# VHH binders against q6mzz7r34to333, part 44

Target 1, 300 residues: q6mzz7r34to333
Amino acid sequence: TFKDETFPAADSSIGQKLLQEKRLSNVIWKRPQDLPGGPPHFILDDISRFDIQQGGAADCWFLAALGSLTQNPQYRQKILMVQSFSHQYAGIFRFRFWQCGQWVEVVIDDRLPVQGDKCLFVRPRHQNQEFWPCLLEKAYAKLLGSYSDLHYGFLEDALVDLTGGVITNIHLHSSPVDLVKAVKTATKAGSLITCATPSGPTDTAQAMENGLVSLHAYTVTGAEQIQYRRGWEEIISLWNPWGWGEAEWRGRWSDGSQEWEETCDPRKSQLHKKREDGEFWMSCQDFQQKFIAMFICSEI
Below, E stands for the ipSAE of ESMFold2; O stands for the ipSAE of OpenDDE; V2 stands for 0.75 times the mean of E and O plus 0.25 times the DockQ between their complexes.

## First folded at step 17 (VHH; framework vhh_h_nbbcii10_fgla)

Design j2 (at its last look DockQ between E and O 0.94; V2 from the best seeds 0.86)
Fold by OpenDDE, look of step 17:
Structure j2 (fold): chain B 300 residues (1-300), chain A 126 residues (1-126)
Amino acid sequence: as target 1 above (300 residues)
Amino acid sequence: QVQLVESGGGLVQPGGSLRLSCAASGFTSYPFRTYTMGWFRQAPGQGLEAVAAITHSGGRTYYADSVKGRFTISRDNSKNTLYLQMNSLRAEDTAVYYCAAHPGYGTYYPDMYDYWGQGTLVTVSS
């Protein structure tokens, strides 16, 4: 099986900063097939943002972009290609990123740092043994130098690295933007959309009482105008890379909010998904207040 | 209210070096260590451009292509200070350099920065 000597199963691939922060010593590296839970899959039942669950790398800027990427079949194929743990498996995986005006290929082996039987960083969803997110994160770590280099990056970098596109940045507190129109237009065009919360009391991501996380990146997955009482409400859909059951919005239009009970919009059943999967709706008004930045990455 | 004060600018010959500092104060809502910081510059007759940026934790940095390999951005969160080490200075580096703060997750787009210093003039000339 292939071993990547340029990104070895060693502490250097993790990085000293992260090792110290997490107090990690003697990190164990395992191939997916050596982990419990059954045979591994690169992709199982197509690609979904819900396959992603953030681990210990604090790389929400990348994962948010990745979450958005899952909605674009062309970019997905470009980056992930066709790979497998079964057909011609050799423990080698290849990914593409946009760097310096061109697509570059990053090759890795499938050894992943683990603690016990759990991946230290991105984790398969509910132990479904789907590893494309884990391996892609590793490839990006290699591209940047180490897993430590994934910590708290720039939102626009991840978007460009995944697409080679052009960024439209929006300051949500100072720009009068028709969010519904902007998001709909962007999604229709296949653009990637991420957003970020403002600073908080600490320099680490902290879950707040309203369910949002400070200093954190989210994926914008959609926006709609919905019927509400005698009028209309504008709502936006976001996805938290933390994934299942970690943190979701608890205010208006949240999964358990009264607004969904009151709305007579015929699309209610389609839009309202009461799941603990990191995805939620909120009003555009609340979004503009609680978030600070939105980035749209469009194809050139 | 957040205040940013730049220092260290001046006249320097081509190939010379300068170190800019930005003293930050007035953090009533959130501490300095939660802000993304950046250096921006405006040359005569030109628009504002990003020079360098650094995430709140200092984990990642951004550099404009024109300054890569020559400039180094850093921060000391214990001192609420941002730095820009400028080496191998060129005539085209002549500009007013501004320190700026973004109260949120990492970005280096100037429109995203809410707080700005008054700027310090850097002149590179023979």
Scores: ipSAE 0.929, ipTM 0.963, lowest interface PAE 0.5, mean pLDDT 95
Fold by ESMFold2, look of step 17:
Structure j2 (fold): chain B 300 residues (1-300), chain A 126 residues (1-126)
Amino acid sequence: as target 1 above (300 residues)
Amino acid sequence: QVQLVESGGGLVQPGGSLRLSCAASGFTSYPFRTYTMGWFRQAPGQGLEAVAAITHSGGRTYYADSVKGRFTISRDNSKNTLYLQMNSLRAEDTAVYYCAAHPGYGTYYPDMYDYWGQGTLVTVSS
């Protein structure tokens, strides 16, 4: 099987920043076949953002953009290609990223850094043995230099690296914006949409009492006007790349909130899905208060 | 509130070097080490241009194509200070240079930045 000499299964590919900051020890590298849980798959079912679960790198800026991209079949196909752990398998995988005005192929072997039987970085969600997110993260780490180079980046870079598109940026505290119209227009055009919370009390992402994470990036997954009491309210849906229900908004329109019980909107069963998957709704008013930036990346 | 004060500008001949500093103070809501920092410039009659940006930890940097390889952004979080080392200066680098801060996850678009210094003039002329 293939062994990548340019991004080896060694500490140099992780990088000193993460090794020291996370105090990593007993790191070994395993191919997915050598992990428990049965035969590995590149893609098991359809591709979705819910296949992604952020691990030990603070790369939400990349994973949030990727979460949005999973809804665009042509970008997914260009980046992920057709690959498997069975036909023509030789321990080699390839991905494409937009770099310096062109699509660049990045080739990796499938040795993933683990502690025990658990991936250190992006993980298969709930042990479903689906490995495209882990391998794609490794490829992006190789492109940037190491897993340490994924640790906090620029929101614009991930959007451009996945699409080659053009960024529209919105400062949520300083700009009047019709959020529902902007999100719906961008979604219909196949654009990627991400957003970010502001700084917090520490220099690392930290779950706050309201369920949001400070210094963190999210995918914007939808926006709607919804019937509420005797009028209408604007709501926006977000996906947290952590992929856990524990880090979800707890305010108005959150899962299990009174607003969902009180609305008579006929679409509520399609809009409100009570899952522990990192996706939630909040009012656009709360979104504009609690988040600081939104980015829309549009295809040319 | 947050105050940013640039220094180190001046007159330099083409091919010369300058080092800009930005002293930051007044961080009451969030500490300096949680801010994304950037250098922006404006030549007479032109709009603002992003020159360089650096993530809160200093781990990643952005550079405009026009300055890549010649300028280096850095920060010292223990001193609440941002730097721009400018080498191989050209006449087109003549501008007022601004230090700016964004209270959030990394970005380098100028309209995302909340706090701005007064600017320091850099003139590159023989």
Scores: ipSAE 0.762, ipTM 0.895, lowest interface PAE 1.0, mean pLDDT 88
ESMFold2 (binder alone), look of step 17: mean pLDDT 83; pTM 0.851
ESMFold2, look of step 19: ipSAE 0.749; ipTM 0.890
ESMFold2 (binder alone), look of step 19: mean pLDDT 83; pTM 0.849
OpenDDE, look of step 19: ipSAE 0.926; ipTM 0.961

Design j3 (at its last fold request DockQ between E and O 0.93; V2 from the best seeds 0.87)
Fold by ESMFold2, look of step 19:
Structure j3 (fold): chain B 300 residues (1-300), chain A 126 residues (1-126)
Amino acid sequence: as target 1 above (300 residues)
Amino acid sequence: QVQLVESGGGLVQPGGSLRLSCAASGFTDYPFRTYTLGWFRQAPGQGLEAVAAITHSGGRTYYADSVKGRFTISRDNSKNTLYLQMNSLRAEDTAVYYCAAHPGYGTYYTDMYDYWGQGTLVTVSS
């Protein structure tokens, strides 16, 4: 099976920042077939943002962009290609990123850094052995130099590196924006949409009492005008790349909130899914108050 | 309220060097170390352009193509200070340079920056 000499299964590929912060030594690298849980898959069924679960690198800026990309099946062939752990498998995987005006292929072996039998960075979900998110994260780490180079990057870079597109940026506190119109227009155009929370009390991302994470990037997954009491309310849906079972918004329109019980909108059952999968709704008013930036990346 | 004060501008010959400093104060909402920081410039008759930016962690930097390899952005969180080392200066680098801060995740787009200094003039000429 293939062994990548340019991004080896060694501490240099992790980088000193994360090795020091996590106090790691003797990191073991394993191929997915050597992990417990049954036969590995590259893609199981179709790609979904819910296949992604952020690990030890603070790379939400990349994973949020990736979460948005999963809503646009046109990118599957470009970025992920057709690959598997069965057909002509040799422990080699390849991905494409936009660099310096062109698509660049990044080749990796499928050795992933682990502690015991658990991936150190992006992890497959506990319900399946689906590895495209882990392998894509490794490829991006190789492109940038190491897993440490994923740690707190620029929001713009991931959007451009995945699409080659042009960014429209929105400062949520400094200019008016019609969020429902902007999100629906961008979604119809197949654009990527991400957003970010402002700073918090520390220099690391952390969950706050309201369920949002400070210094963190989210995927914008939808926006709607919904009937509520005597009128209408605008709501926006977001996905947290921390993934299943992690912090979600606890305010108005959150999962299990009174607003969902009270709405008579006929789309209620289609919009409201009671899952702890990192996806949630909030009012556009709360969104504009609690978030600081939104980015829309469209193909040229 | 956050305040940013630039210093270190002046007249310099082509090929010369300058070091700009930005002293930051008034951080009541969030600590200085949680902010993304940047240098921006405006040449006479031109719009504002991003020169360099640095993430809150200091782990990643952005540089405009026109300054890559010549300019270095850095930050000292213990002194609440941002720096721009400018080497191999050219006439085209003549501009007012602004220090700016964004209270959030890394970005280098100008209109994401909430807090701005008053600027320091850099003039590169014989």
Scores: ipSAE 0.788, ipTM 0.904, lowest interface PAE 0.9, mean pLDDT 89
Fold by OpenDDE, fold request of step 20:
Structure j3 (fold): chain B 300 residues (1-300), chain A 126 residues (1-126)
Amino acid sequence: as target 1 above (300 residues)
Amino acid sequence: QVQLVESGGGLVQPGGSLRLSCAASGFTDYPFRTYTLGWFRQAPGQGLEAVAAITHSGGRTYYADSVKGRFTISRDNSKNTLYLQMNSLRAEDTAVYYCAAHPGYGTYYTDMYDYWGQGTLVTVSS
């Protein structure tokens, strides 16, 4: 089996800052086959943002972009390629990123840092043993230098690293924006969309009472105009890379909100997803107030 | 209410060095350590451009291509201060340098910064 000596299963690949912060020493690295839960899969059925569950790397900026990437077949194929744990497995995985005006290949082995039987960072979801998110995160860590280098980066960097595209930045507090139009246009064009919350009481991502997380990046997954009472309201759909129900919006148009019960919009069943997977709707008005930035990355 | 005050600018010969400081205060809504910070500059007759940025935690930095390898941005959250070490200065580095703060997650795009200092003049000339 392949061992990557340029990004070894050692503390240096984690980084001293992260090791100190998490009080980690002598981190154990395991291949997916060595983890419990059954045979590992690179991709199970298809890739989805819901395959991603953020771990301890504080890399929501990257994961949010990755979540958005899963909706673009061209880019996701470019980055992930066709790989497997079964066919000609050698413990080698390859990924591509956009760097300095070109696509570069990053090669890794599949050893992942773990605590017990759980990955320290991105984790497979639902115990499905799907590891493309974990391995891609590792590859990006290698590209940047270490897992420590994933901590709280710049939103635009992740978007460009995954696409080589052009950024359109929007300050949500400074200028009026037709969000529904912008999001729909971007989505139709295959653009990636991320957003971020403003500062909070602490220098780490903090879960708020309203279900949002301060100093955190999200994926914008859609926007719609929806019938409500005798008029129309604009709503936006977001995905939290945390990927669980406790980290979802709890206000208007949230999964359990009264608005969904009251609306007679024929698309209600299609739009209203009652899942605890980190995805939620909120009004565009609330979005503009509770978030500070939105980035659209379009292909050149 | 956030206030940013730059210092350290002046006249320097090509190849010389300067260290800029930005003293920040007035963080009533959120602590200094939660802000993304950046240095921007405006040369005579030119527009405002990003020079360097640093995330709130200091974990990642951004540099314009024109200053990579020469400039170093850093922050001291205990002192509410932002720094820019400028080495190997060139004539084209002549500009007013501004300290700026973004009250949110990391970005180095100029339009995202809400708070700005008055600027400090850096003149690189023989």
Scores: ipSAE 0.941, ipTM 0.970, lowest interface PAE 0.4, mean pLDDT 96
ESMFold2, look of step 17: ipSAE 0.766; ipTM 0.898
ESMFold2 (binder alone), look of step 17: mean pLDDT 82; pTM 0.844
OpenDDE, look of step 17: ipSAE 0.927; ipTM 0.962
ESMFold2 (binder alone), look of step 19: mean pLDDT 82; pTM 0.841
OpenDDE, look of step 19: ipSAE 0.901; ipTM 0.946
ESMFold2, fold request of step 20: ipSAE 0.728, 0.751, 0.724; ipTM 0.884, 0.892, 0.885
ESMFold2 (binder alone), fold request of step 20: mean pLDDT 82, 82, 83; pTM 0.839, 0.845, 0.849
OpenDDE, fold request of step 20: ipSAE 0.940, 0.939; ipTM 0.970, 0.969

Design j4 (at its last look DockQ between E and O 0.93; V2 from the best seeds 0.86)
Fold by OpenDDE, look of step 17:
Structure j4 (fold): chain B 300 residues (1-300), chain A 126 residues (1-126)
Amino acid sequence: as target 1 above (300 residues)
Amino acid sequence: QVQLVESGGGLVQPGGSLRLSCAASGFTSYPFRTYTLGWFRQAPGQGLEAVAAITHSGGRTYYADSVKGRFTISRDNSKNTLYLQMNSLRAEDTAVYYCAAHPGYGTYYTDMYEYWGQGTLVTVSS
């Protein structure tokens, strides 16, 4: 099986900063086939943002972009290509990223750093042994130098690295924007959309009482105007790359909010999902107040 | 209220070096270590452009293509200070350099920065 000597199964691939921060020693690297849970899959059924669960790397900027990427079939194919653990498996995987005005291929082996048979970083979804997120994260780590280099990056970098597109930046506190229109237009065009919360009391992502996380990146997955009482409400859908049951909005239009019970909008059943999967709705008003930045990455 | 004060600007010959500093204070809401910081510059007759940026933790940096390999941005969170080491200076680097702060997750886009210093003039001339 293939071994990548340029990004070896060694501490150097993790990076000194991350090793120290997490107090990691003697990190074990295993191929997906050697992990418990059954045979591994590169992609199971289809790719979804819900396949992603952030692990030990503070790389929400990348994962948020990745979450948005999953909604664009063209970019998905460009980045992930067709690969498998079954057909012509050799422990080698290839991914593409946009760098310096061109697509570059990053080749990795499928050895992943683990602790107690669990991936240290991005984890497979619900133990379904789907590893495209883990391997893609590793490939991006290699591109940047190490897993440590994934630590709190710039939102726009991830978006461009995945698309080669052009960024439209929106400061949510100072720019009057029709969010519903902007998001719908961007989504229809196949653009990637991420957003970020402002600073908090700590220099690490911190879950707040309202369910949001400070200093954190999210995916914008949609926006709608919804009927509410005798009028209309504008709402926006976000996805937290932390994944299942970690943190979701707890205010208006959250999964368990009374607004969903009160609305008579015929799209209610389509929009309202009561899942602890990191995805939630909130009012555009609350979004503009609680978030600070939104980025739209469009194809050139 | 957050206040940023730049220093270190001046006259330098082409090929020379300067080190800019930005002293930050007035953090009442969030501490210095939670801010994304950046250097921006405005040359005579030109618009404001991003020079370099650094995430709150210092984990990642951004550089404009025009300064890559010559400038180095760094921060000392214990001193609430941002730095810009400028080497191999060129005439086209002549500008007022501004320190700026973004109270949120990492970005290097100018419009995202809310707090700005008064600037320090850097003149590169023979």
Scores: ipSAE 0.924, ipTM 0.960, lowest interface PAE 0.5, mean pLDDT 95
Fold by ESMFold2, look of step 17:
Structure j4 (fold): chain B 300 residues (1-300), chain A 126 residues (1-126)
Amino acid sequence: as target 1 above (300 residues)
Amino acid sequence: QVQLVESGGGLVQPGGSLRLSCAASGFTSYPFRTYTLGWFRQAPGQGLEAVAAITHSGGRTYYADSVKGRFTISRDNSKNTLYLQMNSLRAEDTAVYYCAAHPGYGTYYTDMYEYWGQGTLVTVSS
């Protein structure tokens, strides 16, 4: 099977920053077939953001953009192509990214860095052996130089690298914005939408007591005006690329909150899916107070 | 309050070099090492242009196409200082250069930067 000489299964592909910061030792590289859980799949069922689970690199800026992109079939097909672990499999996978005005193909082998039997970076959800997110992250690491080069990047770069589009930026504290209108307009146009929390007390992303993560990027997945008591409230949905079982907002309109129990809006069963999948609702007022930036990336 | 003070501007001939420094202080809400930093410039009669930016960890940098290969951004978190090394200067680099800080995840758009220095003039002419 194929072995990539330019991005080898070695410490150089991880990079010194992450090796030192995480004090990594005994890192081995395995192909998905050699991991527990049965035969691997590139895509199992359909592509969704819920297939993504962030690992040891601080690359939420990329994964949040990818989460938004999974809802756009043209970009999904362009980037992921048609690949599998069975038909014409030779341990080689390829992906496309927008670079310097053109789509560039990035080729990798499928050896993934692991510690024990767990992927060190992005990993498949437990038991499903679905590897397109792990392999795509590796391809982006190769494009940038190493997995360490994924560590705290620029929000704009991921959006452009996945689409070739143009960015509208919104500073949530200094710009008046009709969030429901902006998000609905962008979603209807097929645009990618991400947002970010401000700095925290340390230089690493940390879960805060309110369930948000500092120095972190999220996917914006929707916005609605919803009936509540004697009026209407504006709410926004977000996806945390940390994934299943990780921190979610605990305030108003969070999963299981009083607001969801009390609303008589006929759409509440469609909007409120009480799962620990990293997706949650919050009021637009809380969003504008707790987040600092939102980005909309649109086709030209 | 957060204060950013630029220094190192002046008059140079085309092809020359300058090193700009930005001394940062007054970070009461969050430490300097958590901020994204950037250099921006404004030539006479022009809008602000992003020149370079650097993530809080220093691991990623951004450069405008017009300065790639000639300018280098760096930061020293132990000294709360941001730098811009400008080499092979051209007349088109003449501008007021501003140091700026964003209290959040990496971005290089001007509208995201909340704290700004007073600027330092760089003039490139014969």
Scores: ipSAE 0.742, ipTM 0.885, lowest interface PAE 1.1, mean pLDDT 89
ESMFold2 (binder alone), look of step 17: mean pLDDT 82; pTM 0.841

Design j5 (at its last look DockQ between E and O 0.91; V2 from the best seeds 0.82)
Fold by ESMFold2, look of step 17:
Structure j5 (fold): chain B 300 residues (1-300), chain A 126 residues (1-126)
Amino acid sequence: as target 1 above (300 residues)
Amino acid sequence: QVQLVESGGGLVQPGGSLRLSCAASGFTSYPFRTYTLGWFRQAPGQGLEAVAAITHSGGRTYYADSVKGRFTISRDNSKNTLYLQMNSLRAEDTAVYYCAAQPGYGTYYTDMYDYWGQGTLVTVSS
């Protein structure tokens, strides 16, 4: 099986920043076949953002962009290509990124950094042994130099690196914006949409009392006008790349909130899925107050 | 309220070096180390141009193509100070240089920065 000498299974590929700041010990590298949980898959069933669970790299800026990309078949095929752990498998995987005006292929071996039997960075969800998110994260780490180079990057860079597109940025506190129109228009065009929370009390992302995470990037996954009482409200859906079992918004229109019980909108079962999957709704008013920025990356 | 004060500007010859500093104060909501910081410049009669930016962690930097390899952005969180080391200066680097801060996740777009210094003039001429 293939061993990548240019991005080896060694501490240099992780980088000193993460080794020191996270106090990492007993880091070893294993191929997915050598992990517990049964036969590995590159893609199981279909590609979705719910296959992604952020690990220790502090790379929400990249994973939020990736979450949005999973809804665009043209870009996700471009990035992920068709690969497997069975057909012509040799421990080698390929991905494409936009660099300096062209698509560049990045090749990796499938040795992943682990601590114990768990992936140190992005993890397969619920032991379903689906590894495309882990391998793609490794490929992006190789492109940038190391896993440490994924640490708190610029939102614009991930969006461009995945698409080659053009960024429209919206300062949510200083720009009047029709959020429902903007999100629906961008979604129809196949654009990637991400957003970010402002600073918190520390220099690391932390869950706050309201369920949002500070210094964090989210995927914008939808927006709607919804019937509520004797009128209409605007709501926006977000996905947290921390994934399953992580903090979610606790305010208006959150999972299990009274607003969902009271709405008579015929679409509520379609819109409201009470699952701990990192996706949630909030009012557009709360979104504009609690977030500082939204980014739309459109095809050139 | 957040205040940013640039210093270190002046007259230099082409090929010379200069280091700009930005002293930051007035952080009542969150500490300096949680802010994304940037340097921007405006040449006479021109619009604002992003020069360099640095994430709150210091782990990633952005540089405009016109300054890559010549300028280095850095931050010292213990002194609440942002720096721009400018080497191999050229006449086209003549501008008023501003430091700026954003209390959010990293970006280098001008419109995303909420706090701005008053600027320091850098003049590169023979």
Scores: ipSAE 0.646, ipTM 0.850, lowest interface PAE 1.8, mean pLDDT 88
Fold by OpenDDE, look of step 17:
Structure j5 (fold): chain B 300 residues (1-300), chain A 126 residues (1-126)
Amino acid sequence: as target 1 above (300 residues)
Amino acid sequence: QVQLVESGGGLVQPGGSLRLSCAASGFTSYPFRTYTLGWFRQAPGQGLEAVAAITHSGGRTYYADSVKGRFTISRDNSKNTLYLQMNSLRAEDTAVYYCAAQPGYGTYYTDMYDYWGQGTLVTVSS
């Protein structure tokens, strides 16, 4: 099986800063087939943002972009290509990123750093043995130098690295913007959309009482005008790359909010998904208050 | 409120070096270590452009293509200070350099920064 000597199964691939921060020693690297849970899959059924669960790397900026990428079939195919653990498997995987005005191929082996039987970083969803997110993260880590280099990057960099597109940045506190229109237009165009919460009292991402995470990146997955009482409300859908069982918005239009019970909008059943999967709705008003930045990456 | 004060600007010959500093204070909401910081510059008759940026933790940096390999941005969170080491200076680097800060969501776009210093003039001339 293939071994990548340029990004070896060694501490150097993790990076000194991350090793120190996490107090990691003697990191074990395993191929997916050597992990418990059954045979591994590169992609199972279809690619979805819900396949992504952030691990030990503070790479929400990348994962948010990745989450948004899953909604664009063209970019998905460009980056992930067709690969498998079964057909002509050799422990080698290839990914593409946009760098310096061109697509570059990054080749990795499928050895992943683990603690016990759990991946240190991005994890397969509910142990479904789907590893495209883990491997893609590794490839991006290699591109940047190490897993440590994934620590809190710039939102626009991830978006461009995945698309080669052009960024539209929006300061949510200073720019009047029709969010619903902007998001719908961007989505229709196949653009990637991410956003970020402001800083908090600490330099680490922390879950707040309202369910949001400070100093954190999210994917914008949609926006709608919804009927509410005798009028209309504008709502926006976000996805937290933390994934299942993690923090979701707890305010208006959250999964368990009273607004969903009160609305008579015919799209209610379609829009309202009460799942602990990291995705939630909130009012555009609350979004503008609680978030600070939104980035739209469009194809040139 | 957050205040940023630049220093270190001056007259330098082409090929010379300067080190700019930005002293930050007035953090009432969030500490210095949570802010994304950047250097921006405005040359005479030109618009404001990003020179370099650094994430709150210093984990990642951004450089404009025009300064890559010559400038180095760094920060000392223990001193609430941002630095810009400028080497191999060129005439086209002549500008007022501004320090800027934003609660650290990780961006280097000028419109995304909330706090700005008064600037320090860097003149590169023979």
Scores: ipSAE 0.918, ipTM 0.957, lowest interface PAE 0.5, mean pLDDT 95
ESMFold2 (binder alone), look of step 17: mean pLDDT 83; pTM 0.846

